Miniprotein binders against q9h3h3. Designs and how they scored, part 139

Target 1, 235 residues: q9h3h3
Amino acid sequence: EDGFTAEHLAAEAMAADMDPWLVFDARTTPATELDAWLAKYPPSQVTRYGDPGSPNSEPVGWIAVYGQGYSPNSGDVQGLQAAWEALQTSGRPITPGTLRQLAITHHVLSGKWLMHLAPGFKLDHAWAGIARAVVEGQLQVAKVSPRAKEGGRQVICVYTDDFTDRLGVLEADSAIRAAGIKCLLTYKPDVYTYLGIYRANRWHLCPTLYESRFQLGGSARGSRVLDRANNVELT
Below, E stands for the ipSAE of ESMFold2; O stands for the ipSAE of OpenDDE; V2 stands for 0.75 times the mean of E and O plus 0.25 times the DockQ between their complexes.

## First folded at step 12 (miniprotein)

Design xC42
Fold by ESMFold2-Fast, scan of step 12:
Structure xC42 (fold): chain B 235 residues (1-235), chain A 85 residues (1-85)
Amino acid sequence: as target 1 above (235 residues)
Amino acid sequence: SPEEIREEIEELLEKAEELLEEAEKLFKEGVDPRKARELLMEVFKLLWEALKLAEKLGNRELLERAWELIRRAWQLLLKLRELLK
């Protein structure tokens, strides 16, 4: 039972948004500079609060790569929050459908594929692959957590614009796999993140919409994607 | 004993609410948002412990009080994040 642990980690991730980010922005930086940037800031070595022995002396919330076409749009998060409070007070049922409707109404549509890896070579290699895919235009934007003071796994988040666009979500999965990633991936809409709904929430909602597992089969390599909400295999 | 666990939960909830009210005040006054965030992270630590103990004790009242404080703390954390992103 790790529900409360997941909520604690989620609060820390939200707090990390408020600290400075180390960003490779392909909208203003030539792609030829990416390899040097990745070598300078490997996520296994960048520390959350800064350390003389690490690449950073000051706090870093996230390490991110923005694609050339990246245009941030978090929607109306404040309106979403107000509507969520009204919904809880109304006595109406809180279901995946009602949350989806709130997200659509307030244009809070982004979501992300998540992968959790231990600090080390495999994390840095996976991040480098994702970063190259972003700069080359196969993915839009991604970020990775720095190393926590107490250790533990780090998370890579690969974002898509619209969690209701299943084809777009699946295209991002394909691009992640093409980048050489073979670990378990889970997809979570940002609406659940902003509303503080995690694995062991009191409404018994599953905030993970999709799972992706690497698989070899037939004449082509691919992934098996499961729709968690409907318990149906899509690929 | 159940009574000792109840007292521990109430102490955790009282301390969490005190720190949460301080963080809410800082936010409303527009003063030291970094301190408000530090207070909120401590509030979450206290509340996660209170939730574990309340669940083990099986006390619905204390569990709901902990969830209500987590709701308030999360709302403030999101507002701070929107302000400082």
Scores: ipSAE 0.607, ipTM 0.836, lowest interface PAE 1.5, mean pLDDT 87

Design xC43
Fold by ESMFold2-Fast, scan of step 12:
Structure xC43 (fold): chain B 235 residues (1-235), chain A 85 residues (1-85)
Amino acid sequence: as target 1 above (235 residues)
Amino acid sequence: SPEEIREEIEELLEKAEELLEEAEKLFKEGVDPRKARELLMEVFKLLWEALQLAEKLGNRELLERAWELIRRAWQLLLKLRELLK
C-alpha cells in the first residue's frame, strides 16, 4: 500500500547516505566543468547498485552538487537521537513544537525542498537546472537519487541551512522556481528525517512543513507556498 | 480468516525481531556494518508487511508491537548512517 511503501522508500533513502556519492564540488572544481559532469551522470541513467549499461559500475547512493559557499553542518544528531529516546520514554506529548525545540537545542537545523519525478528527460532537465543554480550561488547544495531497480520515482533534495528561517526557506523556493522547476515541492526539516517522521508515523504528525505549487501569473512570486501545519498561504 | 492473519502477523514480527537482534549485535560488536544494514532493510520489509496486515485486521496490540520494532530498527539505521556517512 501507498503509505507503507513511502516509509520503506524513506528507509532506503537513509541507507543510501551510507554508499558512495557522485559529487560535483564547486568549492574545488571550475563551473565550466559542470555541463560535462551533468552529461556524464544524468540521474535517470545512474543506477543505485551499478550496471554495465549505466554510467556507474559500482553502487551510488546519491548524486550531489555542492555550492562554493557550502559548509556542512548537520548539528548534533547523536544528541538529538538520545533526547528523542528520552522524550519517547517520558510519556510527554510528541508535537511539532517539541520536535522543533529538540532540533534547536541540538543545532539540527537543516531542511530541504523535495521534488519527485519519474526517470526520464524531465528529471534530468530539472536536475541540470538545480545543479546550475547551486554552482551559480542561488542555492547552497542539492542531491538527487539514482535510478532504483524497481524503476520508481526519483527525488531531488534542495537544502537550506535553517528550517526555522522562514524567509530563507521561501528564498530557496523562489530560486528553484527561477531555475525552471514547475512540479510540486514539499519542505521537510532534517530533524523529521532523522527521527523517522513520515506519512504514516505513529504520532500523526504532518511529515512536511511547507508545500509549494507552481502558479503562472497572479502573485509576483510565481508560486503559492502553504504552511501545512496551519493550513495557511504564505504567498 | 482473522486467526490465520493474526498468525501470519506474529510470524512476520518474530522473524523481524530475530533479524533486528542480529543487526543490533553486529553494530554493538563493531563488525560488518554493511551486513547490519542489509539485515535492517529486510527487517523493514517484514515490518511494513506486518503493519499492513495488522491495520486491516484492526488489532491494536499487533500494531503497537510492529511500531515498537520499527522504532528500534529506525534508531539502529540512524546510528549506522552516522557511523558510515
Scores: ipSAE 0.617, ipTM 0.840, lowest interface PAE 1.6, mean pLDDT 87

Design xC44
Fold by ESMFold2-Fast, scan of step 12:
Parts: structure tokens; C-alpha cells; sequence
Structure xC44 (fold): chain B 235 residues (1-235), chain A 85 residues (1-85)
């Protein structure tokens, strides 16, 4: 409930996909090179549009780490978009279930855990922990936004391949916690991202499926996960 | 005054639609996709401001016009992203 800032950030994130990415690809690069790469490209210092005083002189959309077993699969986004336009015209109810069906039909199944942090040491430290977990095989893939000229918080996205696989989503949460992350996490399927469904939408959909909060001194899990869409606590 | 705010909103919506049409033409022609993206980012800035003012004014018609242009701009942004990713 932050007005139109969330919609603007969503548009910026979509636009960032179109600019070059700085990628550490563990499928082709030895894990021993990761620490040097992280030191060269700390997300608090990498600038969105380039700056002679930063690590990059040219625009950078995202800083990403691909795991050794990562196999990209974005599904049929164009087919999803066409079906979404048809659904809006059809008069059928637009519900989480209907969107889930569209996503499954068009194989747009990926989703992500999101964390928003201010530029600085804590962001760089959190990203380093996530990146190491990816390279070590506990997570599949992650990316972090570069620093915007206007400032503001940056986002770390940790992806899972199938948002309908609850166990896989929860395993990713556990791996993020094991990497030392203690901030609030929210999970959003890419289907909501591609269709432009954010906080303020006319169908009153909750684009966040899960919320994870760190539980200090808790049992084996280390976090409390809430199913936001159904208002059910999973742990 | 409310009338001055309304005029400002209409100017923002008109400018946004002009830039959106230019971006749509560039996409259709397959020319200069980076300029099309730059135009779309400017369209969103204009539309967010129009939406903010229309919401403050309480004018449902202007809010709906802004949201329709945002929907149209978002559809083009997604198509452009799919082309350039």
C-alpha cells in the first residue's frame, strides 16, 4: 500500500531486463572466482546507467549468479499475454485460481523470493551470502538490482522454477535463511510480474503468495511462513 | 483550483498518449527498440503523475483513462522486453 511507487518500480525492473547483465555463471566459471567477482561488483556500487566512478561505465540491468545446475525456462510469455487479454474480455472471474491455470497452461511457472534493502554494507553482505548459496548449489539462481540514480532500496530476487511446488518454494526459503538472511521475504510468481499485477490492481488480487519472517531462537526451520493469498500459516 | 488540476491531468494524458503512439510505431516498424523503451519510461512517469492528480481530484473518468493508458503501455513494455531479453 505504497501508492504508485510499486508500479513504477515494477516498470523499471521490466525495463532493466533489456539492458546488459553482469553474470557469474557457475556452469562455466570456477567457484574459486566468486569472491573476486563479488568484490569487483558490489551491488551498492554498481550503477544502473553507468558512471566513471563506479565499477561500470555502461548501463547494467541486473547483477546475477547462475548455479551449476541452472536451466532457464521462462515458458510461453507471449501466449500468456494473449490469454490474459482474452480473459479480461471474456467476463470470467479473475481470481488467483484463474491466473494459476493460465500460468500452468503456458508453462510460466517460475517465481521468486524478494528482499528489499537500502544501498550499503548490509545489502552487499546479503547478496554475497545468496551468491555463495547459489554457487554451492543450495539455490538455483538469483539477481540483484544495481543502484538507481535517485537512490532508494535495491531488490534481491531468488528464483525457484515452479511456484506451484510449495515444497520447493519452502526449501528455497530455508536455504536463504541458512545463508544468514534475517530480513522480511515475500514470494511472487512471475506470472503476476509479466501481467503487471502489483499492489494496486482492480481485481484485488494479492500478488504475494508467501511471506517469510525470521524467527530468532526458533526450532529447526528458522522462519515462519504465511500463505498470504489464503491467509494460512504454514509453519 | 480543481479546474486547473483537471487541465494539468488532461495535458499529462495527452502527452503520454502521443509518446505511447510513437513507441508503438517504433515497435511495429522494428526500429530503435531502445528509444521505444525510453519513450515508454517517460510515458509511465507522465501517467503516474496523472494518476496521482486524478486520484487526489477524485475524478473516476480521468483515473480510468490513466489506468487504460498504463495497461496499454505495460503491454507494449512486455512485448518489447520479450523482443530484447
Amino acid sequence: as target 1 above (235 residues)
Amino acid sequence: SPEEIREEIEELLEKAEELLEEAEKLFKEGVDPRKARELLMEVFKLLWEALRLADKLGNRELLERAWELIRRAWQLLLKLRELLK
Scores: ipSAE 0.606, ipTM 0.832, lowest interface PAE 1.5, mean pLDDT 87

Design xC45
Fold by ESMFold2-Fast, scan of step 12:
Structure xC45 (fold): chain B 235 residues (1-235), chain A 85 residues (1-85)
Amino acid sequence: as target 1 above (235 residues)
Amino acid sequence: SPEEIREEIEELLEKAEELLEEAEKLFKEGVDPRKARELLMEVFKLLWEALRLAYKLGNRELLERAWELIRRAWQLLLKLRELLK
């Protein structure tokens, strides 16, 4: 029953990753072209499978912006998956600490801040702010999902290099807030995505490590960040 | 050996395609959508294993075949999810 939801989410994620992406790559494209690109491909209008009258006639898996210094490093995903199978057959308990150790051993360290927004002006405005922060060098890379046929919320993902580097994760949060983002954010390490750890996972693990809430009060930081596993405020 | 791994991948892909075709047939005929969903979940198990082995082998052709079947299976999963909800 729970497995149906988890496998559906994994299948959707795999299809999106393999379908074509719309990319603004600041490593090869002048920053002055960003505003025109954002106007051409607002995420609330780009359709997942293409539609007459949308900006795209063909499928789009993700809309992404790469910073000038962006250098992809997925680590040893093959070694991670082999070790994961060995762990499952060992009978050893599967815990956040065990997954963290697998991620470190195989250098699968990237993670992402997630925000979920309904299709419309607020989503497009939030994405534009994030995209500008990436091109200006305040964030490294980000992507946003296209509009699904059934509707529902879309997701913006803002990546960091190393989920074990707490300071780097918090700096990304600050940059997101400085870009004008006020909604709830949650942070998920990519190791959880590669291993299929979603809300309804069979090991009952919390699928996110951190939560960020906007703060209006003139704080030195624009947000309060909570470590979900330890229930400890970091800011 | 690399040859044995290749044979294993090809067997997984053939079995997955057979089960996927059966699931597609059941869906098209409007017969037993829950059985079609069960077959499809087995298809994904076989295809995840095929992908893992294809990456280990470093064979782009087999990896592309596995991804093509995953996309096809995923399209059917979306249709079945709509019907079973």
Scores: ipSAE 0.012, ipTM 0.270, lowest interface PAE 9.0, mean pLDDT 81

Design xC46
Fold by ESMFold2-Fast, scan of step 12:
Structure xC46 (fold): chain B 235 residues (1-235), chain A 85 residues (1-85)
Amino acid sequence: as target 1 above (235 residues)
Amino acid sequence: SPEEIREEIEELLEKAEELLEEAEKLFKEGVDPRKARELLMEVFKLLWEAMRLAEKLGNRELLERAWELIRRAWQLLLKLRELLK
């Protein structure tokens, strides 16, 4: 009965963007304050809609850490949406290449490594490692979902500026692994997120471009990265 | 029965379209965007249930109707997100 879990998670994530965020912004806050902030707002305890018994009494959409050099480039999401609507009504083929071209044309280039973890110590520990890597400059920006009312897994998103920059995507994977992360990682361009393309979709598109699996030895990066579309091992 | 399932799907689609039209009106009028978001979350729940039932019934027409409403709902959700971020 989990038939629409991916759809539900996608819609909830989009809705969460509209609620307040808890942000550690390394551009304006000393790095020495990070550990206290992480202790105050562990993602396993921060509640999505607020609870007097949790760290937050009011709704929180996301918990985020911005690196010192972070400079967001959101692109033209409105233009992307209009072009997508036109494409759907045109009868023209909808392919990975078509979506890549729409993303490039409208400068919607950001993407993210995703990891899904159950609420608890492992989630909080993973998030702390990612947050420290962001503040230390190995990653640019990351966010983690708060705990949902119904429970379930939470997601850590580690962003890169340009999903077409393969080297940058791989460098982010390496930095995540160096932070001690050992779980499965998948990389999704934001263009798929904004357009509502999830794992099961009517165009049979795979919104995941890369997959990273932890590997003990045999690789200098500590992981095996697969290009999902071409079924090619990159590391 | 197939007829009872069809009737349930029709009711879900009708309720979803009514709530979607209310959310679209709120957005167009620039009024209460957070209520529009709450309406859209309910629209999605109704439509996902309609799709589940339509898939079991094997009815392509009902699936297409649900997909069109989901498309409209997602378009509005993204517009609201861009407005409120």
Scores: ipSAE 0.659, ipTM 0.857, lowest interface PAE 1.2, mean pLDDT 88

Design xC47
Fold by ESMFold2-Fast, scan of step 12:
Structure xC47 (fold): chain B 235 residues (1-235), chain A 85 residues (1-85)
Amino acid sequence: as target 1 above (235 residues)
Amino acid sequence: SPEEIREEIEELLEKAEELLEEAEKLFKEGVDPRKARELLMEVFKLLWEAFRLAEKLGNRELLERAWELIRRAWQLLLKLRELLK
């Protein structure tokens, strides 16, 4: 394996949050405009730092679609960080339950389903399906990374308001599957991202709460969902 | 040699800490947040290389130093992201 690829990607993703976004905002834009917008900005062609040959000449951090009911709420991230530092100093056990409680106390509740796809038709088609589900009200908000200069897989993130609301997280998975998505999905709360907790961490925490695998027929849900933190199959 | 690798790791850590301190100063003074981000991206490149080499060398002290600086850089990156989102 090459060094710390997951950590590099996480840092790049957070840096991308700080660059301009291309946004279709269903709160202020008619749904009839979506298809033209998707044709103008396919994620496989939008470049991270701009290129005269791409749809964008300037840097783009993310391509996003906001649902009609979307209301951003990041919570108290600064309070979360301060509490996390205090917890580490206190010597108290650091467990999934402890992080969950910190997240609840500071209202840092958002989380996301992640899917990674190579640049090309399948990525653009998957993104179009997700974007339509957002505009039609089945999902709240989603974003997709632009094409990196060095290439590599791109990520689609589908957000939910509250990672502690298991039913809401599972409902989002169901809506993703209904949109035609068949690839592996993993669910990560933003609290783990903000605290810099990755796959290999000193507390042996699993930052991925859920994993969803497509199931061809045989299920009204369309997927098999595993609770990764507790190693329990939910569907 | 192990000695040459140790020297390379220490050089990477020293350069990363210098750039991190510059980024922290820019953030504290509220000046040029894009420059602070550029410095942080360079800090991560240096620190990931230092960590990789320290892990290969099996030197726990150097691994801990690299990890502490990575954590510090990450905290600043998050603060910068919260400021600029």
Scores: ipSAE 0.458, ipTM 0.788, lowest interface PAE 2.0, mean pLDDT 87

Design xC48
Fold by ESMFold2-Fast, scan of step 12:
Parts: sequence; structure tokens; C-alpha cells
Structure xC48 (fold): chain B 235 residues (1-235), chain A 85 residues (1-85)
Amino acid sequence: as target 1 above (235 residues)
Amino acid sequence: SPEEIREEIEELLEKAEELLEEAEKLFKEGVDPRKARELLMEVFKLLFEALRLAEKLGNRELLERAWELIRRAWQLLLKLRELLK
């Protein structure tokens, strides 16, 4: 009985891609400037549509940090969309395997670990940790949503370049945990985002591939990563 | 009552389709993509509420209508995003 809040937030996130982004680009900006940039643009204070008195007067869709080695490759999203429309018209079964094949065919391979946090100190602190990990080279790229007009939780997205590369996905989880993040993480391939695969989708697909939970085990800390679709623990 | 809930869902779907058609027209004509996006966000708000009510009511016809409009709205949102990124 969760309702459709997650679906509405997914639509808002897609719409946010179309507005200007505030970017710290480590490919062109020295790492020494990061702390000042994080202090200037804390995500709990940056407003989605701009307000007098906030850090931004103009709309901001996302606040992002690009790592030194980041090389964006979105693949052929238009080709993916056309193939998806054809698939839905064809009457063929729509399964995780079918979506995976569409993504591979059109090179739409990126995916992301998601964490949702309320506006405030914990969000800003978590984002700062993630941003430092990106600039230091442990993660490739990340973004965080600005504060919505009505408030509500904000999302941090930590990207990997290939959702089919399980090792790479797990390495990103480890780097997030090493950055001090302890909240629940879920992993979603961008193909699901672009095609609008929601929690309560009509094809009964699990909208995320993995779930990561922080836990303490004996004298060591770690995370438990679960393959959500197959209900198999990977760590 | 179930009848009142059905009427509410139908009103939400009608309003959403009207706004969606306006957004589709703006996109096709290449006019005011910002307005098209604002219309789409209202469409999604209406459609997700219609879905919630249709699920609670257990009406398959209304669920199918809501999902079809969401499919159209999402198709347009993605096309608009690809245009404006």
C-alpha cells in the first residue's frame, strides 16, 4: 500500500534532466576546489526552481560531480524507445531478459545506486562523502536532486557504466560504504528509468536489480547485497 | 461509494487525456517545450492518482486506461528529455 509516490518522483527526476545542472567536473577543475563548491551548493539548500535567498536564483535539475576518468555514454536512447514501442505492440512477453537485451542492443548500459534521504545535515554529509569519493577516483559520477518546493526526500544517484557488469556494480557499493554511507541502497539500470519501469508496473517486473544493506558483523563492517529478482545474496 | 470513486477516476482520466493531447500538440509543433513539460507533470499527477483509486476499486478497465495514458505520457516525456538535454 505504498501508493504511487515513487512513480511520481521518477517522472520528476526525468523532467529534472531537462533543466540546468550544477556540476563539479574533476576532469577540468582541481580537487582542491571541491570543499568550497560543496559549501556553496549543499543539496538541502539548493532549490529545484530557484528562490530569492537560496544558493540559486534559476532552476536547477541536478547537482552533479564528474570524476577525472568519467566518459559519458548514454547509448542510443531514441533507438531503445522505438524498439520498446515495437515490443509492446508485438505482444511478445516483457521480461527482465527482454529489457536487458534491448539495453545491450542499444548500448544503454549505465545504472545507478540510489539512496533517499530527508533534506538536512545527513543528506548534505552523505552527498559530501560521495562527491569526495568521485573526485578521488573511487566512483565515476554521482548526482543529487535539489530541494523540492513542498519538501520531501531527496535522492543521491551513484552511477556505474555497465549494469550487466556485476563486479563493477558491487565495487561501487563497496566504495559507497567506504565513504561512510550506512543507509539502504537500491540499484536501478537506466534502461528501467528511461522506459518507465515503476514499482507497481503492469509487467510485474522488480524495478531494481540489487539492494544493499549496511550491517556490522563481528569486528568487521560490511554490506549485504541482494539480487532482488532472484532473491540471492551476493555478499 | 464505488460509483463515486468510479466517477472521480473517470474525471481524472478525462482531464489527464486533455492535458496530454495539448502537450503532444506542443511537442509536434515544436512550440514551448517548457509548457509541454509542465503539462506532462500535471498529467502524471492526475494519472498516478487515477491508478491508485482504480487499484483500490479493482476495476481492470480503468486500470488499463490509466496505464495506456501513462505509457503515452512517458513516451512524450522521454522524447522531450532527449530534445532538451
Scores: ipSAE 0.641, ipTM 0.861, lowest interface PAE 1.3, mean pLDDT 87

Design xC49
Fold by ESMFold2-Fast, scan of step 12:
Formats: structure tokens, sequence, C-alpha cells
Structure xC49 (fold): chain B 235 residues (1-235), chain A 85 residues (1-85)
């Protein structure tokens, strides 16, 4: 079913991290080159494993844009994994609070807003908007999946550096909405990704911390953000 | 039938464990991390199908066996990711 399909797609996404990325790096590349780069590599046309008819002949795991101030910091992922293994062996309760503490202890703090879109012009337009927001400094970093052989939905990930910084998470949501994005967004801390915890997990943990829905009028942000754990609206 | 589904799950779990052990061996020997990754992708396909069937069957033992193998596979995938980045 859908739940287990999503888990398999998550494993595919992790595998994509190991293949080459197409990167526009605003730290070393002039912003004036972005539009040409976006035209050369529209996500709906870049293929996951490459082919002669696409912009790429070789496999591409992700298409990414790095902002001028982007400083990669995954934290101590190895230490996190070791602590997670010890926690599972200990028999101690596994809760959102214990995972939050492991993430803080090992400085694995990044998280991401996710949006899923069908291949086509709407996806390419949404990605261009996000990429421009990154290069202009309104967002820090983003990536989008290439087109899979199966032709399923593609995902745009917009990262923030600290999932415990609620204000920073909400500011990223506002910037995404300002870029013209109207689809459903969900926010996931990377600690869940590094530990292989997805929707259908044995501990019944919800890896989605926030959900954002577009709302025309009523909100200065252009969206309603829900804290999924407490079922409380933040905006 | 429930018995046919049980047999299918057990075959999926057995094949997944064999491939996972091969992937773990390749990783430890440092011989071919890309092949280890390819084996892991097959392992995940088998395990998530086994998980789906075990959930449908309502068999807790098979469900837990599938989750344990998924845990091992994910740990290896994360190690490979860090190695190949």
Amino acid sequence: as target 1 above (235 residues)
Amino acid sequence: SPEEIREEIEELLEKAEELLEEAEKLFKEGVDPRKARELLMEVFKLLYEALRLAEKLGNRELLERAWELIRRAWQLLLKLRELLK
C-alpha cells in the first residue's frame, strides 16, 4: 500500500544521495547564470539514470541550489547512529522527545520542507521559483529529484539548519509561499531520515513535525501551519 | 490463502537476508560499495513487500522479522552514503 511504497521511495531517495548531483552553487557562481542553468536542467526532463534524450547521459541523484551563505553541517551522524543503536538495545522508550535529545546531542539539527509535484511545467516553474529564492538569500538550500523511470511524482526539498528553531522553520515556509508555491508542504527533521524512520515505523513515531496549507486571504503568510504533534495551528 | 501468504513472506525474507549479508560482506571488505548499494535496493524491495504482506496477514512475528531486516539494511545504507559522499 501507499505507506510501504513511501518507505521504499525514501530508500531510493537515500540512494540518490550517493549518485552525482547537478548543483548551482551561488557561493562560487554568479547569480546571473541561474536562469540559463535552470533552462538547461529542468527537473521534469533530467532523468534519474541518464539517457541520450535527456539533458544528462549519466545518473543524477539530485538537482540542487546552494545559497551564498550555505554551510553544510550534517552534525555527527555516525555518533547519532551509534547512540540510536544503543537506545534500541537498552529497551528504553523511544519517543519524539528522546529522538529530539539525540539530535541535539549530536548536532543533527537540519530539517526540510517537502513538496511533491507531478512531472511537467508546474514542477519546473515551482523549482525555478525556489531556486531564485535560494540564490537571492531568502532560503538557504534546496534540491529536487530528477524524473524517475516509473514517472512518479518528484519532490522538492527546502532545508533549514535547525528544526528546533520554530521561527526559522516558519520563515522558510513564508519564503516558499512568497515564491508562488501553493501545494501542501510537510516539514521533517533530518534526524528521522538518518535513522530510517518514515511514516510506517514500529515505534509509531510521526516524522512530520509541521504541515503547511496554502490559504488565500486571512493570513499575512499566505498559509496555515499546523504543529502535527500537538494538533495546534501556529498561523 | 493465509498459509500461501505466509510462505511467500518467508521466501521474501530469506532472499532479502541472503542479499543483505552479501551487501554487508562487500562493505566490510571494501570491494565494491556501488554493488553493495545495488544489492541493498533489491533488499528494500523484497522487505517492503514482505512488510506489506505481513501486515495484511496480521502476523506479528513476520512483521518484526521484516522490520529488523529493514533496520539492518538502513544502517548499512547510511554507512554507504557517508562513505560515497
Scores: ipSAE 0.338, ipTM 0.705, lowest interface PAE 2.6, mean pLDDT 86

Design xC5 (at its last look DockQ between E and O 0.76; V2 from the best seeds 0.00; counts 0 for: pae E 2.2 > 1.5)
Fold by ESMFold2, look of step 13:
Structure xC5 (fold): chain B 235 residues (1-235), chain A 85 residues (1-85)
Amino acid sequence: as target 1 above (235 residues)
Amino acid sequence: SPEEIREEIEELLEKAEELLEEAEKLFKEGVDPRKARELLMEVFKLLWEALRLAEKLGNRELLERAWELIRRAWQLLLRLRELLK
């Protein structure tokens, strides 16, 4: 954490968006091809920069699966940025409520559940489960980072289209747990990413909106979800 | 010494701003957005180091300069992402 490592990794993740992605697109590819694709491109073996001997010879920013109902819409990001600059000079307080309203006004509503796993079989197995859930329609879109040369944990991002829709966010959590995922999940709205707001930010905002913890022997959902802003359990 | 640290921070910030201005120029001209991205990644490396040293020194002026350059760099990185996605 110390020395702004997390902030640098966030910038590297944003830069990764601009490199080629390896995509399984259920809108154009039969579901029966998914297992072969997963075997060809396990996230523990796909390399960020195309190392010799990896499945990819060129840089890969992300490995992604698009569901049949996926319809990309980033919203009015330019207007969001302009309103954000105006807010910073207005003297009004900058709060989670203010950010939520900006996101609503500009239709920048997407967000994501995040999980971090070490490279290896457990990561590849978790990704396969998520990818199947996306192709089967329980989730809309997910991506996973490729293996970095330095090694280290990789991230799976499972997107939802509206962070203000708590029911939709909780249903995505349930679908993730139904895929056998037991690790800690954190949820971050994309509005914080577009405004460059990470944990070490000058407004003391917390970009993590929800945390989900797996419940051993729990309900059909299998998780306990906390609203981080209000310190209230949602499940 | 504290003065040597201050001078190092100022060199980092000056170089970062130079590269950032070049990246902004490349973006505005639409000539080479991938080169602009490469420059931005170098800008961030310089600025995180400048921030680390400025926090060690406790110098508010240098921290503010670094954060302002980070804001500009991040804004440009986002605009490049929108262009290239």
Scores: ipSAE 0.442, ipTM 0.752, lowest interface PAE 2.2, mean pLDDT 86
Fold by ESMFold2-Fast, scan of step 12:
Structure xC5 (fold): chain B 235 residues (1-235), chain A 85 residues (1-85)
Amino acid sequence: as target 1 above (235 residues)
Amino acid sequence: SPEEIREEIEELLEKAEELLEEAEKLFKEGVDPRKARELLMEVFKLLWEALRLAEKLGNRELLERAWELIRRAWQLLLRLRELLK
């Protein structure tokens, strides 16, 4: 990627939260309707700002699937932001540990596994697998970006409730793999997203906590998960 | 030349700050949040280019000015997102 592409894509993703979402909500919609909904709104065809040739004529920020037990909890993002501003003006060091403590103090605990795929059949197939896993209860909630006007890769985000719960993060990875996903995955806590921690951040922090690579070993499918902060193989 | 690059960076920073102040005003007045968002996306484009040029030039003062405006723009984008989500 050239010239702050990751940072700009991050700003665009934050801005996308403010536009309408296309949502399959398993809390209120029968699971039998999922396949028709997926066929109607394949992410490779849904356009970010609407297009006569796409399924949508109006802007769409995200395409999302909510699990039956999904209960959103973003924590105190306003309090987190105020504390972050205070930390930056305090002169205290900005480290993964200080961001973790800010997140815990303000209950901003959610995080997500990210996968980036080019528009096309493989993206749509991967999203369908994730969506089915969410509706069947193996995952809690997921979203995928629509096709950008400029093109480029799209992102699927699979959320977990608590980035400090390593077991829960690893269980989500296993469920993603069980859904047939074989591409590279990275895990990012929402606190990093809200505070603008990306590849070229000024504090030189690693923008993700975990990395998962597909591995077909012996008679069972699995993955290798690396803790990027401690450089430790977890699986 | 280094002098021409410095002038380019200063022009980008001045334009970005002007648009950012307009977006901040719209937010404070509770008026036209979609226009505020559009202004912020333009601010980010200007600041990413300013930051790229400032890094190439190796000018710490200009780098710090660009990062300070990015900090302000990001804070406003997050506040706007929280308001409109």
Scores: ipSAE 0.669, ipTM 0.865, lowest interface PAE 1.3, mean pLDDT 88
Fold by OpenDDE base, look of step 13:
Structure xC5 (fold): chain B 235 residues (1-235), chain A 85 residues (1-85)
Amino acid sequence: as target 1 above (235 residues)
Amino acid sequence: SPEEIREEIEELLEKAEELLEEAEKLFKEGVDPRKARELLMEVFKLLWEALRLAEKLGNRELLERAWELIRRAWQLLLRLRELLK
């Protein structure tokens, strides 16, 4: 992967936020309709631009499921950006602690577990498990990218309200594992996305706070979670 | 040659800046946010290539210019996102 592929994919993901979403909202739709909705819009078949023969005729940015407790709060993203610009011009050192403080100050605290899967049955099955966990209240909100023309990996994002709440982040990992997901998970705060901080950033900041690896026969969580900033296992 | 790489980076940066300015203008005029988005996606592609080459060249000045344009492009993308949200 080109050193900036992750940054470009993140720009594409942000650009996709601007297109219509296919949403199952558990706050307004009975849980009994979830299976029919999943069958109608399998993420491996939903196309980014509404290709002929796809379940969608129009462009789709994301497929999403909102849980009963979901409350959209993006915080002060504009204030965050202004403060970030001022910080860059000040010549002050930029650390993970600096970014955490900016996020707290501007209430931009959302983060997400990320998993990348090839299009197909395994992706659709993983998504169905996550969607059910959201509707059942084990997770708050999740989204999956539609199929790209190039047939690349699709991403499932499972959100938590606060990336500074380590317990909440770990609970989401446990719920994802309970849904049958066995792939590698990475946790990234949204603040890093909003500030353009990816793997190849000029400040050498790691945008991944946590990494979760599936473990057979291990702890009740079924995973090992690594704090990437401190290089410490949490689980 | 290093000189040819430098020239290529400068051309990428110039083109990226022109497209970025066009996207900023479209946004300011309230004209078709989707078109502005399309331009920004092209701007990012050019700037990632410019960064890759500038890193290879070890040219700090060109790196700083590319990162500044990325910052501006990213800011505009976020503004567009909030508008259509």
Scores: ipSAE 0.619, ipTM 0.893, lowest interface PAE 0.7, mean pLDDT 90
ESMFold2 (binder alone), look of step 13: mean pLDDT 87; pTM 0.870

